# Miniprotein binders against q6w4x9r395to579: the designs that were tried, part 196

Target 1, 185 residues: q6w4x9r395to579
Amino acid sequence: GHCSLEGGSFVTTFDARPYRFHGTCTYILLQSPQLPEDGALMAVYDKSGVSHSETSLVAVVYLSRQDKIVISQDEVVTNNGEAKWLPYKTRNITVFRQTSTHLQMATSFGLELVVQLRPIFQAYVTVGPQFRGQTRGLCGNFNGDTTDDFTTSMGIAEGTASLFVDSWRAGNCPAALERETDPCS
Key: E = the ipSAE of ESMFold2; O = the ipSAE of OpenDDE; V2 = 0.75 times the mean of E and O plus 0.25 times the DockQ between their complexes.

## First folded at step 15 (miniprotein)

Design ge12 (at its last look DockQ between E and O 0.94; V2 from the best seeds 0.85)
Fold by ESMFold2, look of step 15:
Structure ge12 (fold): chain B 185 residues (1-185), chain A 91 residues (1-91)
Amino acid sequence: as target 1 above (185 residues)
Amino acid sequence: SVLEEIAKTIIEAVKDLLEAVEENDEEAIKRAIERLEEAAKRAEEAGFEKVAEGVERVIEAVRNGDEDPWIYLMVRWLEWYMEEAMRRALE
């Protein structure tokens, strides 16, 4: 299964459902019992343009009871707040420079993350088949049906991306928007 | 039905807890935690052990002063456990 975070605020789910939102928060991309130690993958979005509603991806975070690995657009990789030289390896996770513009986080538990650092900070999430039907978050539920990919953290299928995205906030943040609110567009 | 009542109590107490943490309101935090502890005990007595465990992990995260991403992740796990318990009860 593949999930992508492109062009700032565009997301394509594991079931290939595309959507866009504009928010300044940390969001849960992927939560699954297949990730060890209550693990989750998170995305951090911040303001990026002249318009107050324009936002873009600025970091991806893998968080578990044991690890808090941050890969940020300033090209610094940290674990639990400490900067790390690449390649960086824990028991289950390896982070390395794939190319001059891409970093990769490979894991023993079926999660792979590729981060494009330049020209635009983007992320590509790949999960193995064991995750089928066992994911939640912005990347959807991976059940082969796009009609329920907007399922909130309380199990409610929503018709709009903004309500869905708001439910996956990992902080106290302004409400997300499905589209830019620039009145001239 | 019993599970639905427990879940509604937990949802309301978690909402109050997160608001109290944001406002740094120590007395409101204490009151929300007391409500959650009572709900966790009720969940255990009713046989909903994962729900009770999820509640305790949210409490622990707040008491430890953990950062928002971790606290919110514990809340999202608690919500998932409640949903699974509801689903199994309807089977």
Scores: ipSAE 0.760, ipTM 0.874, lowest interface PAE 0.8, mean pLDDT 86
Fold by OpenDDE base, look of step 15:
Structure ge12 (fold): chain B 185 residues (1-185), chain A 91 residues (1-91)
Amino acid sequence: as target 1 above (185 residues)
Amino acid sequence: SVLEEIAKTIIEAVKDLLEAVEENDEEAIKRAIERLEEAAKRAEEAGFEKVAEGVERVIEAVRNGDEDPWIYLMVRWLEWYMEEAMRRALE
């Protein structure tokens, strides 16, 4: 399964459903029992301009009982608040520079993350087949059905992304906004 | 159903708890936790052990002073457990 966060406000789920939202919060991208130690992948969005529609991804966070690995747009990598030099390795996670503009987080449990640092901070999430039907969050449920990707954390199917996205917030933040996307943009 | 009633109570109490945490209202936090503990007990007695576990994890996160992302993650797990329980009940 491949999930992407691109263009500052665009998401493509594991089931290949594209959508757009504008929010300024931390959101759960991936929750799954397949992640050890209650692990979850999260995305931090912030304002990138004056308008509410000007939001962008500013960090990706892997959070578990053992680790809080943050990859920020400024290329700083931290674990539990401490800056780490690359390549950085934990028990089952390795963060390293893939290219001059890309960082990668590799894991032993079927999760891969590639972060593009510039020109736009973007993230690409890959999960193994063992995650099929066992994921929740902004990246969807990876069950091959695009129509149910907007299922909230409470199991409610939403027709729009805003309530869906809000249900996966990981903090007290303003409501996310949904705007129509131009397929040509 | 019993599960639906318990779930409703949990959802409301979690909402109150999160609000109380944001406001640093210790008394409100305490009250919300008490409500959750009671709900957890009810869940356990009704045979929904995972739901009870989920509640306890939320309580623990708050008591430990964990950061928001972790607290909310625990809430999401609780929601997961409740949803799964409800799904099973319908099967």
Scores: ipSAE 0.876, ipTM 0.939, lowest interface PAE 0.5, mean pLDDT 95
ESMFold2 (binder alone), look of step 15: mean pLDDT 73; pTM 0.679

Design ge13 (at its last look DockQ between E and O 0.96; V2 from the best seeds 0.85)
Fold by ESMFold2, look of step 15:
Structure ge13 (fold): chain B 185 residues (1-185), chain A 91 residues (1-91)
Amino acid sequence: as target 1 above (185 residues)
Amino acid sequence: SELEEIALTILEAVKDLLEAVEENDEEAIKRAIERLEEAAKRAEEAGFEKVAEGVERVIEAVRNGDEDPWIYLMVRWLEWYMEQAMRRALE
């Protein structure tokens, strides 16, 4: 399955459902029992213009009981706050520079993350077939049905991206807005 | 049902806990944790071990002073365990 974070707030789920949101928070992209040590992949969005409705991806975080790997738009990679030289390896994770503009995190548990650093900070998440029906978060539930990809953390299917995205916040932050899709914009 | 009552108690106590943590209100934190501990015991006695474990992980994260992303992740796991338990109970 493939999930993408593009253009500073566009998301395409594992089931190929596209949406856009604007918010300033850390969000859970992917939560799954297939990730060891209560692991999750998270995305950090921040303000990207003069309007509060303009936000973009600024970092991707892999968080578990053992690790907090941050890949940020300033091209620094940290684990638990400590900067790391690449290639960086733990027991089951390898982070390396794929090209001058792309970093990759490969794992032994079926998660792969590719981060485009330039010209625009973007992220591409790939999970193996064992994740099918076993995911939650901004990347959706990977069940082959786009009609329920907007399922909240409480298991409620929502009709709007903003309510869905708000339920996946991983911090005390303002509710997300979808102003850029307003017909008058 | 008993599970529905336990889940509602947990959700309300978690909401209060997160608010208390944001405000650094230690007495409110203690009060919310006491409600969560009682709900976890009820969940354990009713056979919902994963729900009880999820509650304990949220409490641990708060007591350890963990950062918001970890605390919220533990809450999201607890919510998932409760959803699974409710789905099984309805069948």
Scores: ipSAE 0.748, ipTM 0.866, lowest interface PAE 0.8, mean pLDDT 87
Fold by OpenDDE base, look of step 15:
Structure ge13 (fold): chain B 185 residues (1-185), chain A 91 residues (1-91)
Amino acid sequence: as target 1 above (185 residues)
Amino acid sequence: SELEEIALTILEAVKDLLEAVEENDEEAIKRAIERLEEAAKRAEEAGFEKVAEGVERVIEAVRNGDEDPWIYLMVRWLEWYMEQAMRRALE
């Protein structure tokens, strides 16, 4: 499964459903029992301009009971608040520079993350087949059905992205704005 | 159903708890936690152990003073447990 966060406000789910939203919060991209120690992948969005529609991804966070790994747009990598030199390795996670403009987080449990630093901060999430039907969050449920990707954290199917996205907030933030757009158009 | 009633109680209490946390209202936090503890007990007695566990994890996160992302993550896990329980109940 491949999930992408591109163009500042575009998301493509594991099931290849594209959508757009504007929010300034931390959101859960991926929650799954397949992630060890209650792990989850999160995305931090912030304002990038004056208008509400000017939002962008500014950091990606992997959060578990053991780790809080943050990859920020300024190329700083931290774990539990401490800056780490690359390559950085935990027991099951490695963060390293893939290219001059890309960082990668590799794991032993079937999660891969590639972060493009420039010119736009973007993220690409890959999960193994063991995650099929067992994912939740902005990246969807990875069950091959795009029609139910907008299922909220409480199991309610939404027709628009706003309530869906808001249900996956990881903090007290303003409501997200939605616009369903095909990024390939 | 029993599960639906428990779930509604939990969701309301969680909402109150999160609001109280944001406002740093210690008394409100305590009240919400008490409601959640009662709901957890009810869930456990009704055979929804994972739901009860989920509630306790949320309470623990708040009591430990964990950051928002972790607290909300615990809430999402709780919601998942409730969803799974509801799904099983419909089978």
Scores: ipSAE 0.867, ipTM 0.935, lowest interface PAE 0.5, mean pLDDT 94
ESMFold2 (binder alone), look of step 15: mean pLDDT 72; pTM 0.664

Design ge14 (at its last look DockQ between E and O 0.29; V2 from the best seeds 0.60)
Fold by ESMFold2, look of step 15:
Structure ge14 (fold): chain B 185 residues (1-185), chain A 91 residues (1-91)
Amino acid sequence: as target 1 above (185 residues)
Amino acid sequence: SELEEIAKTILEAVKDLLEAVEENDEEAIKRAIERLEEAAKRAEEAGFEKVAEGVERVIEAVRNGDEDPWIYLMVRWLEWVMEEAMRRAKE
């Protein structure tokens, strides 16, 4: 399965459902029992202009009981807060520089992440078939059905990307209604 | 059902907990944890072991002073565990 986070805050889910979200928060991109040690992949978005519709990806985080690997747009990779020289290897995870503009995180548990650092910070997530039907988050549920890809953290299928995305926040963030609020009204 | 009532109680306490954590309100955190501890005991007594474990993981994350991302992740796991338990109960 393939999930992408591209410029303009566009996401394409594992079931090929495209959407755009408008937020400045850390969001759960992928959680699954297939990831060891309660692992999850998270995406960090921040403002890139004068309004909330101008947000962009600034970091991708792999978080588990053992690791907090951060790949940020400043091209620094950390694990548990410590900067790492590449290639960086744990028992199950290898992070390496694919090109001058791309980094890759490869794992033994079926998760692969490719990060484009420049000209625009983008991320591409690939998961093996063992993840089918066993994912949640911004990348959707990987069940072959795009009609329920907007399933919230409480298992409710939403009709709008905004409600879906806000349900997957993983931090102290502005209220959803402050996004796209007209400052002149 | 009993599970649905336990889950409702947990979700209310978790909502209060996250709000208290965001505000750094130590007394509200303590109150929300006490409610979660009661709900975990109720879940365990009713045979919902994974739900009780999920609640304990949220409490542990907060008491350890873990970062907000980890606390939220534990909450999202608890939510998933609860809906799976309710799905199994309906089968």
Scores: ipSAE 0.692, ipTM 0.839, lowest interface PAE 0.9, mean pLDDT 84
Fold by OpenDDE base, look of step 15:
Structure ge14 (fold): chain B 185 residues (1-185), chain A 91 residues (1-91)
Amino acid sequence: as target 1 above (185 residues)
Amino acid sequence: SELEEIAKTILEAVKDLLEAVEENDEEAIKRAIERLEEAAKRAEEAGFEKVAEGVERVIEAVRNGDEDPWIYLMVRWLEWVMEEAMRRAKE
């Protein structure tokens, strides 16, 4: 499964459903029992301009019992608040520079993260087949059905991206703005 | 179940904590933390150590003066921990 966060406001789920939102909060991208130590992947969005539509991804966070890894747009990588030199390796996670403009977080448990630093901070999440039907968050549920990708944190299928996205927010943030794209485009 | 009751207590206390933090009500924060600590202890005694750890992580975030996004992040993580604990308990 491949999930992408592009253009500052575009998301494509594991089931290849594209949608757009504008929010300035931290959101849960991926939760799964397949992630060890109750791991979860999150995205931090912030304002990139004066308009509500000017939002951008500014950081990606992997959080587990063992780790709190933050990859920021300024190329700083931290774990549990401490800056780490690359390549950085934990027990089952390695963060390294893939290219001059890309960082990668590789894991031993079927999760891969590629972060494009420039010109736009973007993220690409890949999960193994063992994650099928066992994911939740903004990246969807990876069950091959795009119609239920907007399942909220409470297990309710929403018809709009806004309510879906808001259900996965971490913080007292403004409501997300939405624009859904054609999944067949 | 015991876990469901504990989780309910935790969620209520977390709600109070978050409101107290937003209002900068130090006394309310202290009260909420005390409730959470008690809930964590209960969780630990009931064999749900990960839940207890999650609660402590939320408390720590508040005590350390972490920014709001991080406090909420810990809360959402705790919720996930509890959900997974419940799932595992049913298996």
Scores: ipSAE 0.712, ipTM 0.880, lowest interface PAE 0.6, mean pLDDT 94
ESMFold2 (binder alone), look of step 15: mean pLDDT 81; pTM 0.772

Design ge15 (at its last fold request DockQ between E and O 0.93; V2 from the best seeds 0.85)
Fold by ESMFold2, fold request of step 20:
Structure ge15 (fold): chain B 185 residues (1-185), chain A 91 residues (1-91)
Amino acid sequence: as target 1 above (185 residues)
Amino acid sequence: SELEEIAKTILEAVKDLLEAVEENDEEAIKRAIERLEEAAKRAEEAGFEKVAEGVERVIEAVRNGEEDPWIYLMVRWLEWYMEEAMRRAKE
């Protein structure tokens, strides 16, 4: 399964449902019992340089009971607040520079994250088949059906991306802006 | 159902807890935790062990002074446990 965060504000779910939102917050991208130590992948969005209340992706965070690995647009990688030299390896995670513009986090538990640092900060999430039907978050539920990918943290399928996104906030932050869901927009 | 009543009580207490944490109101935090402890005990007695465990994890995150991302993640796990318990009960 593939989930992508592109163009600063665009998301495509594991079931290939595209949407866009604007919000200043940390959001849960992927939550699954297949991740060890109560783990989750999170995305941090902040205001862009555009004078129009637009936001864009500024960091991706892998968070578990043991680790808080942050890959940010300033190209610094930290774990639990400490800067790390690459390649960086734990028992089950390796973070390394794939190319001059891309970093990769590879894991032993079926999660792969590729981060494009330049020209635009983007992220690409890949999960193995063991994750099917066992994911929650902005990347959707990975059940093969795009009609319920906007399932909130309370298990409610929404028709509007903004309500869905707001339910996945990982902090006390402003509500996401309304976004038209027209596929031709 | 009993599970639905317990879940509603938990969600109300979690909402109050998150607000109290944001305001750094230690007495409100303590009161919300007491409500959660009572709800967790009710969940244990009713046989909903994963739900009770999820409540305990939220309480621990707040008591340990964890950052918002971790606290909110524990709440999202608790919500998932409650949803799964309700889904299982309908099978």
Scores: ipSAE 0.763, ipTM 0.873, lowest interface PAE 0.8, mean pLDDT 87
Fold by OpenDDE base, look of step 15:
Order: C-alpha cells, then sequence, then structure tokens
Structure ge15 (fold): chain B 185 residues (1-185), chain A 91 residues (1-91)
C-alpha cells in the first residue's frame, strides 16, 4: 500500500483515493495493530500563508511507546525531543538520508517512509501486505475499496473529507476544510 | 444494547476528559476519569474486555501527563475497540 501527502494539502490513500484538506493540526496517518508498541504515523500541518487554504505539511511523526521520531521540514530529526544525527538507528527503525532532498525511515515491521524536503515538504508512506485491511487514519483502511476510505475513527462513513480528517486529529485543533479531488485528474 | 449504552457513556466521558485536559481543570479531569473508570468496570463486567482496556489506556495517558498526540492516539484505539465490539455483536 502506498499513501502520499503531496502539494501541501493533498492526500492519496492506500487504496488510491485522492483528496485534499486544509487543517492545522497533528493527524494520524496510520494506525494499525501491525505497528509495534502501539505505534502510529502522524502528520503535522500548519499554516503556510494568511488564508485558511494556505496550509502545508511541516513534519511527520512516528509515535510509539518507545519512540517519538519527528522529521521536520527544516531537516531536523528528533527522537523523544532530542536531535539525532543521520543515519539514526533504533531497535527496528532507521532514519537516513536517501538523497540530497529526501530522507527515509526504514523499519523492520513493514513500514517505509520517504520524506521529500524540497522544494515542497512531502511524504510517502508504504506498508507491506500484512497491513491490508488493518489500517486506519488519513491513509485509509487499505482494503481495496476507495468508497469507504473516509470512515471516521468511530466507524462512520463520511461523504466528504472534513469530518473524516477531523476524526483523526491528535490534538485540540480547529476543524479542517476539505475538497475532494477528481481521481482522474 | 448494553454495549451501545456503555459506548455512549464512554464517549461522553472522553469528550469531557479531553476538554478538561485542554483547560487544565484538575477537578474536571478527576471527575471524568471517575466516570471512565466506572464505565470500564461496566464494560468489563459485560464481557467487553478490550473496551475496558482501551478506557484504562486513555486514563493512564492522562494520569501520566502524556502529550496530546499520545492521549488522542489512545482514544483512537479505544474507538477502534468499541467499533470492533459492536461489529462482533452484530455477527
Amino acid sequence: as target 1 above (185 residues)
Amino acid sequence: SELEEIAKTILEAVKDLLEAVEENDEEAIKRAIERLEEAAKRAEEAGFEKVAEGVERVIEAVRNGEEDPWIYLMVRWLEWYMEEAMRRAKE
């Protein structure tokens, strides 16, 4: 499964459903029992301009009982608040520079993350087949059905992205704005 | 159903808890936790052990002073457990 966060406000789910939203919060991208130590992948969005529609991804966070790895747009990588030099390795996670503009987080449990630093901060999430049907969050449920990707954390299927996205917030934040993207575009 | 009633109680208490946390209202936090503990007990007695576990994890996160992302993650897990329980109940 491949999930992408591009263009500052665009998301493509594991099931290849594209959508966009504008929010300024931390959101859960991926929740799954396949992630060890109650791990989850999260995205931090912030204002990038004056208007509500000017939002962008500013950091990606992998959070578990053991680690809080933050990859920020300024190319700083931290774990549990401490800056780390690359390549950085934990028990089952490695963060390293893939290219001059890309960082990668590799794991031993079937999660891969590539972060493009420039010119736009973007993220690409890949999960193994063992995650099929066992994911939740902004990246969807990876079940091959795009029509149910907007299922909220409470199991409610939404027609638009706003309530869906808001249900996966990881903090007290304003409501997100949404606009669906034509999958053929 | 019993599960639906428990879930309703849990969700309301969680909402209150999160609000109390944001406001740093210690008394409100305590009250919400007490409500959640009772709900967890009820869930456990009704055979919804994972739901009870989920509640306890939320409580623990708050008591330990964890950051928002972790607290909310625990809430999402709780929601997951409740949803699964409800799904199983319909089968």
Scores: ipSAE 0.890, ipTM 0.945, lowest interface PAE 0.5, mean pLDDT 95
ESMFold2, look of step 15: ipSAE 0.741; ipTM 0.858
ESMFold2 (binder alone), look of step 15: mean pLDDT 79; pTM 0.753
ESMFold2, look of step 19: ipSAE 0.751; ipTM 0.871
ESMFold2 (binder alone), look of step 19: mean pLDDT 80; pTM 0.760
OpenDDE base, look of step 19: ipSAE 0.873; ipTM 0.939
ESMFold2, fold request of step 20: ipSAE 0.762, 0.752; ipTM 0.878, 0.872
ESMFold2 (binder alone), fold request of step 20: mean pLDDT 79, 80, 80; pTM 0.750, 0.760, 0.759
OpenDDE base, fold request of step 20: ipSAE 0.884, 0.888, 0.887; ipTM 0.946, 0.947, 0.947

Design ge16 (at its last look DockQ between E and O 0.96; V2 from the best seeds 0.00; counts 0 for: other shape alone 2.87 > 2.5)
Fold by OpenDDE base, look of step 15:
Structure ge16 (fold): chain B 185 residues (1-185), chain A 91 residues (1-91)
Amino acid sequence: as target 1 above (185 residues)
Amino acid sequence: SELEEIAKTILEAVKDLLEAVEENDEEAIKRAIERLEEAAKRAEEAGFEKVAEYVERVIEAVRNGDEDPWIYLMVRWLEWVMEIAMRRALE
């Protein structure tokens, strides 16, 4: 499964459903029992301009009982608040420079993350087949059905992205704005 | 059903807890936690051990003063666990 966060506000789910939203919060991208220690991948969005529609991804966070790994747009990598030099390794996670503009987080449990630093901070999430049907969050449920990707954390299927996205917020934040995107665009 | 009633109680208490946390209302936090502890006990007695477990994890996150992302993540896990339990109860 491949999930992408591109263009500052665009998301493509594991099931290849594209959508966009504008929010300024931390959101759960991927929650799954396949991630050890109640782990989850999260995205931090912030304002990038004056208007509400000017939002952008500013950091990606892997959070578990053991780790809080933050990859920020300024190329700083931290774990549990401490800056780390690359390549950085934990028990089952490695963060390293893939290219001059890309960082990668590799794991032993079937999660891969590539972060493009420039010119736009973007993220690409890959999960193994063992995650099929066992994911929740902004990246969807990876079950091959795009029509139920907007299922909220409470198990309610939404027709639009706003309530869906808001249900996966990981903090006290304003409501997100949403727009549908053309799959052919 | 019993689980539905428990779930309702839990969700209401969680909502109150999160609100109290955001407002830094210590007394409200305590009240919400007490309600959750009772709900967890009820869940455990009813055989929904995982539900009780994750209620406790939410409580622990708040008591430990964990950051919002972790607190909310625990809440999301609790929601998922409850959903699974409810699905199983219908089987």
Scores: ipSAE 0.872, ipTM 0.934, lowest interface PAE 0.5, mean pLDDT 95
Fold by ESMFold2, look of step 15:
Structure ge16 (fold): chain B 185 residues (1-185), chain A 91 residues (1-91)
Amino acid sequence: as target 1 above (185 residues)
Amino acid sequence: SELEEIAKTILEAVKDLLEAVEENDEEAIKRAIERLEEAAKRAEEAGFEKVAEYVERVIEAVRNGDEDPWIYLMVRWLEWVMEIAMRRALE
């Protein structure tokens, strides 16, 4: 399954459902029992400086009871707050420079993350087939049905991206916007 | 059902807990934790051991002073565990 976080705050879920939102928060991208130690992948969004309401991806975080690996747009990789030289390896996670512009986090538990650092900070999440039907978060539930990919943290399918995204916040944050007002209207 | 009542109590206490954490209101945190501890005991006695386990993980995260992302993640796990338990009860 493939989930992407691309410029303009566009997200495409594991079931290929595209949406856009703008919010300043840390959000849960992927929660799954297939991730060890109560793990999750999270995305950090902040204001982009293009407009007063527009936001963009600034970091991706892998968080578990043991690790807090942050890959940020300033190209620094940390674990539990300490900067790490690449390649960086734990028992089940390896972070390395894939190319001059891309970093990769490979894991033994079927999660792969590729981060494009330049020209635009973007992220690409790949999960193995064992994750099918066992994911939650901004990347959707990976069940082959796009109609319920907007399932909130309370298990309710929503019709709007903003309500869905707000339910996955991991902090005290302002409400997300689904899209900008059309300036030509 | 008893599970539905327990889950409602847990969700209300968790909402109060997150609000109290966001406001740094120590007395409200203590009150929400007491409600969660009672609900965890009810869940365990009713046979919902995973629900009780994740209630305790939420309490632990708050008592340890863990960062917001971890506290919120534990809450999201508790919510999912309760949903699974309720879904199983309907089967």
Scores: ipSAE 0.773, ipTM 0.876, lowest interface PAE 0.7, mean pLDDT 87
ESMFold2 (binder alone), look of step 15: mean pLDDT 72; pTM 0.663

Design ge17 (at its last look DockQ between E and O 0.24; V2 from the best seeds 0.46)
Fold by ESMFold2, look of step 15:
Structure ge17 (fold): chain B 185 residues (1-185), chain A 91 residues (1-91)
Amino acid sequence: as target 1 above (185 residues)
Amino acid sequence: SVLEEIAKTILEAVKDLLEAVEENDEEAIKRAIERLEEAAKRAEEAGFEKVAEGVERVIEEVRNGDEDPWIYLMVRWLEWYMEIAMRRALE
């Protein structure tokens, strides 16, 4: 299964459902019982461009009871707040430079994350088949059906991306928008 | 059903809890936790072990003063446990 965060604001789910939103928040990208130690993958969005409402991906976070790995657009990788030189390895996770512009986080539990650092900060999530039907978050539920990929944290299928995205926030944040708001409005 | 009543109580209390945390309203946090403790006990007594566990984990994160990502993550797990329990009741 593949999920992507591209162009600063575009998401394509594990079931190939594309959508766009603008929000300033940390969102749960992937939640699954297949991730050890209460693990979750999170995406951090913040203001970008010249408009007040335009946002883009600024960091990806893998959070568990053991680790808090942050890969940020400033090209710094931290675990539990400490900057790490690459390659960086824990028991289950290896973060390394894949190319001059891409980092990779490989894991023993079927999650792979590839982060493009330049020219635009983008992220690509790959999960193994054991995740099928066992995911929640911005990447969708991975059940082969795009009609319920906008399933909120309450299990309600929504017709709009903004309501779906807001349900996955991991902090006190403004409501998300599907479209850019005029910066001078 | 008993599950629907318990889930309604939990959802209302979680909504109040998150609002109280966002506003840093300590008395509202205390009141929401008391409602969640009652709901967790009812869930345990009714046999909804994972739902009760999920409620207890949310309370623990709030009481320990843990950061927003953990509180919200535990709420999302609780919501998922309730969804699973309700879907299984309909199967």
Scores: ipSAE 0.671, ipTM 0.829, lowest interface PAE 1.1, mean pLDDT 85
Fold by OpenDDE base, look of step 15:
Structure ge17 (fold): chain B 185 residues (1-185), chain A 91 residues (1-91)
Amino acid sequence: as target 1 above (185 residues)
Amino acid sequence: SVLEEIAKTILEAVKDLLEAVEENDEEAIKRAIERLEEAAKRAEEAGFEKVAEGVERVIEEVRNGDEDPWIYLMVRWLEWYMEIAMRRALE
């Protein structure tokens, strides 16, 4: 499954459902029992301009019982608040520079994260087949059905992205603006 | 089950904590933390050490003065963590 966060406000779920939102909060991208140490992947969005539509991804966070790995738009990588030099390795996670503009978080448990630093901070999440039907968050549920990707944290299927996205907030933030995109686009 | 009741208590205390944080009510925060501490203790006594650890981690983060949205992040993590714990208990 491939989930992408692009253009500052566009998301494509593991099931390949595209949608758009504008929010300035931290959101849960991926929760799954397949992630060791009860891990979760999160995205931090912030304002990038004066209008409500000017939002951008500014950081990606992997949080588990053992780690809090933050990859920031300024290329700073931290774990549990401490800056780390790259390549940085934990027991089952490695963060390294893939290219001059890309960082990668590789894992031994079927999660891969590629972060494009420039010109736009973007993220690409890949999960293995063992994650099928066992994911939740903004990246969807990876069950091959796009119609239920907007399942909220409470297990309610929403028709629009707004309530869906807001349900996965990890902060006291204003409601996200929404706009769906054509799946064929 | 015991775990379900503990989880319920934790989640309620977390809700109180979040509300207290939003309102910048220090006394309310303190009360919520105390509730969480008690819940953690209860979890530990019941043999759910990892649950206790998770709760204690959140408490520590709050006490360390981490800024919003980090507290919320930890809370949402804890909620998920509790779900996983309960699922494992049913296996």
Scores: ipSAE 0.404, ipTM 0.732, lowest interface PAE 1.3, mean pLDDT 90
ESMFold2 (binder alone), look of step 15: mean pLDDT 72; pTM 0.672

